# Designs tried in a protein design chat: VH-VL binders against f9vpa4r286to426. Part 1

No score or structure here was measured in a lab: all are predicted.

Target 1, 141 residues: f9vpa4r286to426
Amino acid sequence: VIEEIKNAERVIVIGAGTSYHAGLYFSIELNRLGINSLPVIASEYYNVRSKKGDLVFAISQSGETIDVLQGIRMMRNSGAKIISLTNVIESAIARESDYKIYMRAGPEIGVAATKTFTTQLASILFILSVLKKENLKKMEK
Structure headers, positions and changes below count from the first letter of each chain, unless a header shows other numbers; Kabat numbers aren't used for antibody chains.
F is the ipSAE of ESMFold2-Fast. E and O are both the ipSAE of ESMFold2, at different seeds. Each is the mean of both directions, binder to target and target to binder. V2 is 0.75 times the mean of E and O plus 0.25 times the DockQ between their complexes.
[cut] stands for letters that were removed.

## First folded at step 1 (VH-VL)

Design f09 (framework fv_faricimab_arm2)
Fold by ESMFold2-Fast, scan of step 1:
Parts: sequence; structure tokens; C-alpha cells
Structure f09 (fold): chain C 141 residues (1-141), chain A 125 residues (1-125), chain B 108 residues (1-108)
Amino acid sequence: as target 1 above (141 residues)
Amino acid sequence: QVQLVQSGAEVKKPGASVKVSCKASGYTFTDYYMHWVRQAPGQGLEWMGWINPNSGGTNYAQKFQGRVTMTRDTSISTAYMELSRLRSDDTAVYYCARAEYYYGSGSYTDAFDIWGQGTMVTVSS
Amino acid sequence: SYVLTQPPSVSVAPGQTARITCGGNNIGSKSVHWYQQKPGQAPVLVVYYDSDRPSGIPERFSGSNSGNTATLTISRVEAGDEADYYCQVWDTSSDHLVFGGGTKLTVL
């Protein structure tokens, strides 16, 4: 999955509600690493033009968010590869993705009102940590 | 060895409450969700809900919403299930079972690899 | 409400193959787990994620899942396999765990 993110011509990060905010953070950090990224509110998926070389990173807690599902279908039909970050194995979004990342229960810093947001950030922070380490290695050479 | 040990059998009158305990050992208590499943005599398995031992968050089956409360005490690696306003048809063996959980709304529960021995709760006048 | 349907009973002679079915709409798109329950005992996981087997479970136990039917297959059945068997899925649309009604396996 890391190689797909590194080699993408553009990473489209799509989500709704709290997932969109986690995705916005991810997209901003990807751009800081030199990876071209576009955050998309799922309800506005129809305004996005995707193509071969694009990678879609779809965030949905239930894996059933209809706007996210419709967005990934549209973008996949345009040639984009799909990575999903969901909390539900076998959800529609996960099943229709080329690559799947699942959040698992573990040590949470959960406050009831922000629990979903903080749990999604754990996977995003891990992905970012790997990408940042690889960039640091390139700078050292 | 990983095991879940439940409290002993209870006999209650209609309208009373019962609180069943499930003590975990042999693994990190907060790494697995704890589920509760009941089985009436001669009947099948019925899922009641889960608790996240790390956060204390819960998710109850709709049928038990308002009557069930799931709690935990991380200092003694013990989960609790309290069922209130008992009726005769609540007579059942109550099991705790652990599963990994992929968290969030609409989250996925992994298979139950370890079960408690069960606690018989009899509700009679 | 997602529903899993199992036959109430299956009979098989020792050494033969028992097949226990679990029917559900598009169940092949879900992961099915199977539990064995002997009288007076807690259930034991025997097959998970359709066809995988936990350590300690004999190779005689296997599973499959496609279309509208998942199947637990027990080869070379032994008297000790006599038990109730339950299939289970997680229904993603309702955030709800679903058990089948159970099948009593009788070994003649």
C-alpha cells in the first residue's frame, strides 16, 4: 500500500463527516511530503475528474457510506486505483477496493465524542510515519 | 493460558436485576472486545452486545437496549453484564466471549476464539 | 433483519461425511464462522473466515461459502463430533451479529 501511495500521480482522499476531516489532515500531510493530494467531501464526488495514475484513498467507518461508495465507483471506472480505510471487513467499500486497510481495536485515547476520528488517525499516522522515514532516508543519501 | 472465568449461577425473582462477571487472564484485557451471548434452555445463541474494555464504550443489541448495562474494571481484568427488570423468559445461560474488533460505527467483530464457561441465570417466582 | 437458516438436524454414520448448511441472502459476500457446542459446554470455534481452521481443530473440519449457502463439512465423522453447530456472520448494514438457529448433528 505504501508503494501505491508513493507512486501515485495524485492521491484523492474522499470521506464524509468526521472521516472527511481525518482525510483532510492526511491530504495536507501528503502534500507536505511532495505527494500531490486532493481532499474531497464525499457528497461532492461528482465534481472530481479522475484518471489512470490516480489513487483514491477512501475513508468510511461503516464501509457503507453511499456517497463514498458512489465516488469510488465513478473514479474506479475512470481508471483510478482504490485504497479503503474502513472499520468493517467485507463492507461494500472494502469489497470494491483494490487495497484494504482495517482499523482494529487497541490502545485508544478515545473520548466518546471524538472516538471515530481518533481511531482513524492511528492508521493515517502510521502510513505517514513510514512515508516520512523513507523521505528521510533519501535526504541522507 | 488464555481463559475467561465467569461468576456462579444465580436465581432471581421477576423484576430483579442480575450482574454476571467475566474475569480474563492470559492476555492483555484491553486488546479484545468482550461480547455477551445468551442461550435459553434448549434454544440457540443470542447476541446481546459488546464492551470495549479500553474505552468503556458499548454497543447493545436493540432487543436489550434500556435493560442491559455492560461495564469493566481494568485493574482486575473483569467485565460485567447487568440485566435489569428480569422476566421469566430471561432464564438462560449467559456467556462472555472475546473477539478482536475493528472499531467505529458499523465496526466488524472477529470470530469468538475464547468463551467463558457460562453462567446460568434462572428467573422464577 | 438478516437471517441465517440452518437445518434443525443432520444424521450421519461414523466414518461418513456430514454437511451442515447455513443459508443467507448473498452470504458468499460475508465471512462465516462456525461453532461446535456439546451438551453442558460453551461453544468452541471450529472454522472461521469461511474455510480457515483454528489451531487444535482436526483437519476433518472444513468449510466453504459461496452464493447463498455456506457449508461446514466434517469428514470421517466420529461419535465425539455429535454436537450442535452454529454459523455466525457480522451484518455490516445493521452493525449486528447474527447466529444461525443451530443444527444438531447425530452420529448413529
Scores: ipSAE 0.000, ipTM 0.506, lowest interface PAE 15.1, mean pLDDT 81

Design f11 (framework fv_faricimab_arm2)
Fold by ESMFold2-Fast, scan of step 1:
Structure f11 (fold): chain C 141 residues (1-141), chain A 123 residues (1-123), chain B 108 residues (1-108)
Amino acid sequence: as target 1 above (141 residues)
Amino acid sequence: QVQLVQSGAEVKKPGASVKVSCKASGYTFTGYYMHWVRQAPGQGLEWMGWINPNSGGTNYAQKFQGRVTMTRDTSISTAYMELSRLRSDDTAVYYCARDFGYSYGTHDAFDIWGQGTMVTVSS
Amino acid sequence: SYVLTQPPSVSVAPGQTARITCGGNNIGSYSVHWYQQKPGQAPVLVVYDDNDRPSGIPERFSGSNSGNTATLTISRVEAGDEADYYCQVWDSSSDHPVFGGGTKLTVL
């Protein structure tokens, strides 16, 4: 999945509510790494024109968020590849994605229950850490 | 369309039990915690407990411990809340509500609510 | 054991801005959610995670949360906004939600 992100012409990060905010952070960090990224609020998916070469990174905790599902269907139909980050195995969004990443909070008791944003960031931070390490290796030549 | 549909109004005598159902549709039933919240006439929202439809695990508010039982049937995507030894002060509208947090221990807002079930306990 | 405090009522004229407060010890460290309940209806989530809106909720609904006070702000108030409003947080220590007592918004 890392290779897909590194080689995308543009990474469209789509999510609703809390997932959108996690996606916005991810998109900003991708741009800092030299990866062209566009954050999209799921309810406004119809305003996005996607094409072959685009990679859609869809964030949906439930994997059933209707605006996210509609968005990925539209963008996939336009030639984009889809990666999903979700918490539910074989959910609708996961089933319709080319690549699937399941959120990993670990088997910890007392996960902070006040902000789902914190849990979603754990998976994004892990992905970013791998991308940053790959980038450093490349720069070292 | 994501929807929670509850069973109809009930009239019970003190000492009886009531079992309210909540049928989920339009989403993966086992992916979300289900909560039960009641509201006595003219009063605020009072949390009763949650059930994890995936595991069947439950967590009840202390006030209802020993009188409430929450169950689910995954084959028909339906959650149940049974309240026993009813008192007149149990008269309330009972709601089921979906928690869009993780099903294994994170919680968030209640984004979808059932229409409510009026339970009247009269002497 | 966490407690949320709301004023019992708030009055506002049409077209003005309504502000409904939710007080809690260090509430700024929690995610605050807001529900609208009209007579005879189930609650509707209008703001979650302090200042996010579900699809279909007008942008005139917004929230803020810092220190010991969270606030639901409804700008350009309409008669149809007249309702009871409840704030809610998740108390991770007891693993259950806490609701405020509710605020009746009257649009006169």
Scores: ipSAE 0.000, ipTM 0.509, lowest interface PAE 16.0, mean pLDDT 82

Design m01 (framework fv_maftivimab)
Fold by ESMFold2-Fast, scan of step 1:
Parts: structure tokens; sequence; C-alpha cells
Structure m01 (fold): chain C 141 residues (1-141), chain A 122 residues (1-122), chain B 106 residues (1-106)
């Protein structure tokens, strides 16, 4: 998953609601690391032109967010690879993704919005920590 | 805590129009997809329409496509169903229902309103 | 559209009985099957989602199983409040309900 992020021509981060806000943070940090990234509100997926070489990072707690699912299908049809960050194994978004990352926080039922945002941030911060460590190793060489 | 209250039902003539409302409280309305489900007298449940949390995506049952429009006003925590070209077979109790997951617009419905009766007859 | 067929359409049972209701999808829906209970004059109540996950507040005597096309709802020891109509619903591709199974007192 880290190698795919590093090798992408552009990382499109798509999400809805608080997942979009977590994705926006991720996208900003990716750009700071020199990785070209575009945050996308899931409901506006049809405004995005994707192509081969793009990587879509789809954030959806339930793995069933319909705007996200439609977005990844459209972008996949245009040649993009899909990574999902979800909380539900075998969810529609996870099943249709090339790579799958599952959030850690126990069962999420959607009743605790603040907990959802926290677990999304924890997952993103972990990914960023690995990317930053690899960037530091490159600078040392 | 979570409450859904439907209104706007009543008697309407065939070919007429009616707008249903669903007032939501007790949750972050804009974060959840919302649904309309109907039930004709003595019959089973039929899904009618769904709208995503942002309002950017809408879905309709084949039986209502082109006649019904789902919409929402997140500033007022209210869901709407505009029903046009009503037919006798649209007679049913219409329920407002909330998606289970926070950012979901494609999962089960965990809370339902009491329903509002729509009768289409002369 | 994916069609959902329930069996039986109705059944009679006594308090304490083990009751099984089945639901069949016209195509594979993985585990995207939900079960609802509806009492006369009331709105439906979610019992089970994702084929086997018990909704918060629902008694443990209710359980669900299955995947793909064949699913079951089981009530291990029927209580007086369980007499109702039960509906399955697929949420794999839009939403389709089964026709319902009416559980009647014997």
Amino acid sequence: as target 1 above (141 residues)
Amino acid sequence: EVQLVESGGGLVQPGGSLRLSCAASGFTFSSYAMNWVRQAPGKGLEWVSTISGSGGSTYYADSVKGRFTISRDNSKNTLYLQMNSLRAEDTAVYYCAKDLYYDSSGYPFDYWGQGTMVTVSS
Amino acid sequence: DIQMTQSPSSLSASVGDRVTITCRASQSISSYLNWYQQKPGKAPKLLIYAASSLQSGVPSRFSGSGSGTDFTLTISSLQPEDFATYYCQQSYSTWTFGQGTRLEIK
C-alpha cells in the first residue's frame, strides 16, 4: 500500500462528511511530502477526470457510502487503482478496491461520529508516519 | 433521542401532487443518508427513494422514477418527498428512515418515523 | 432489480418454540441482508444487519445466518412480543424487501 502511494502520479482522496475532512488532512500532508494529491468530496466525484497512473484513496467508515462507491467505479473505469480505508470487512467499497486497509477502533455503528473521525485520523497518521520515515531515510542518503 | 416526524400526508386526487416532510432530530442529519419507504394497506414494505447526506446522490424505485423527487435541507434538518402525477397504486403509509452508518448511503435503516398516510382517490 | 423471496408467507407457533424464517435472493448479495420486525400499526424495527449482526437493544434469542443467496432468521425461544411480521431486505444493490412472513399465535 505504501509503495502504491509513493509511485502514484496523483493520489485522489475521496470521502463524504467527516471522512472527507480526514481525507483533506491526508491530502494536505501528502502534498507536503511531495506527493501530488487532490481531495474530493464524494458527492462531486463526477467533476473529477481520472486516468491511468492515478491512485484513488477512498475513505468510508461503513464501506457502503454510495457516492464513494460510485466515485471509485467511475475512476477505476478510467484506469485508476483503488485503495480503501474502511471499518467493515467485505463491504462493497472494500470488495471493489485493489488494496484494503481496515480501521482499528472496534465495531463502528455510526452512532458515534466523533469516534469515527478519531479512528480515521489514527489510520491516516499511521500511514503518514511510515511515509515520513521513508522520506527521512532518502534525505540521509 | 433520535426522532423522525413525518407530515404532509392526506387525500389527493389522481394526477395530483403532494409534498411530504420529515423533521429529524437527535443526530447529525447531514452525515446520514435518508430514505422513504412505503407500505400499501395490507401489503409489504417497498423502498421508494434514498438521498445521500450531502444531497449529491439520489436513488428511486422504478415505480416512482420521473414522478417523485427526494430532497433535503440540511440547515433545517428536514427531508422531503415531492410526489407528482399520483396514481391509486401510490396509496400507502410513507415512512421516513435513517441509514445506520455515519457516512453511509447504502446500508440498513435503523430508525423510522411513525409514517404518514397518503390516499389517492376521487 | 434483485428479487427477495421469503418462506413461509405465514406460520403459527407457540410461546417457547424455535422459529426459522428463510429469505432467498435472486442473485448473490454477499452478506448485505437485513431483517426487520413490524407489529400491527407500528413502524418496522431493525433486528439484524450484515446477515448476522444483532442490532443494539435486540434480544439475543434473535439470530441471523447465511451468505450469497440463502439466509435465515431464527428465534430460539419465542416470546409473546415476537408475534409480528418479519421482512428481509437486501442492501447490496439499492434496496429490495421480501414480501414478509407473518408469525401468528397458534
Scores: ipSAE 0.005, ipTM 0.542, lowest interface PAE 12.6, mean pLDDT 83

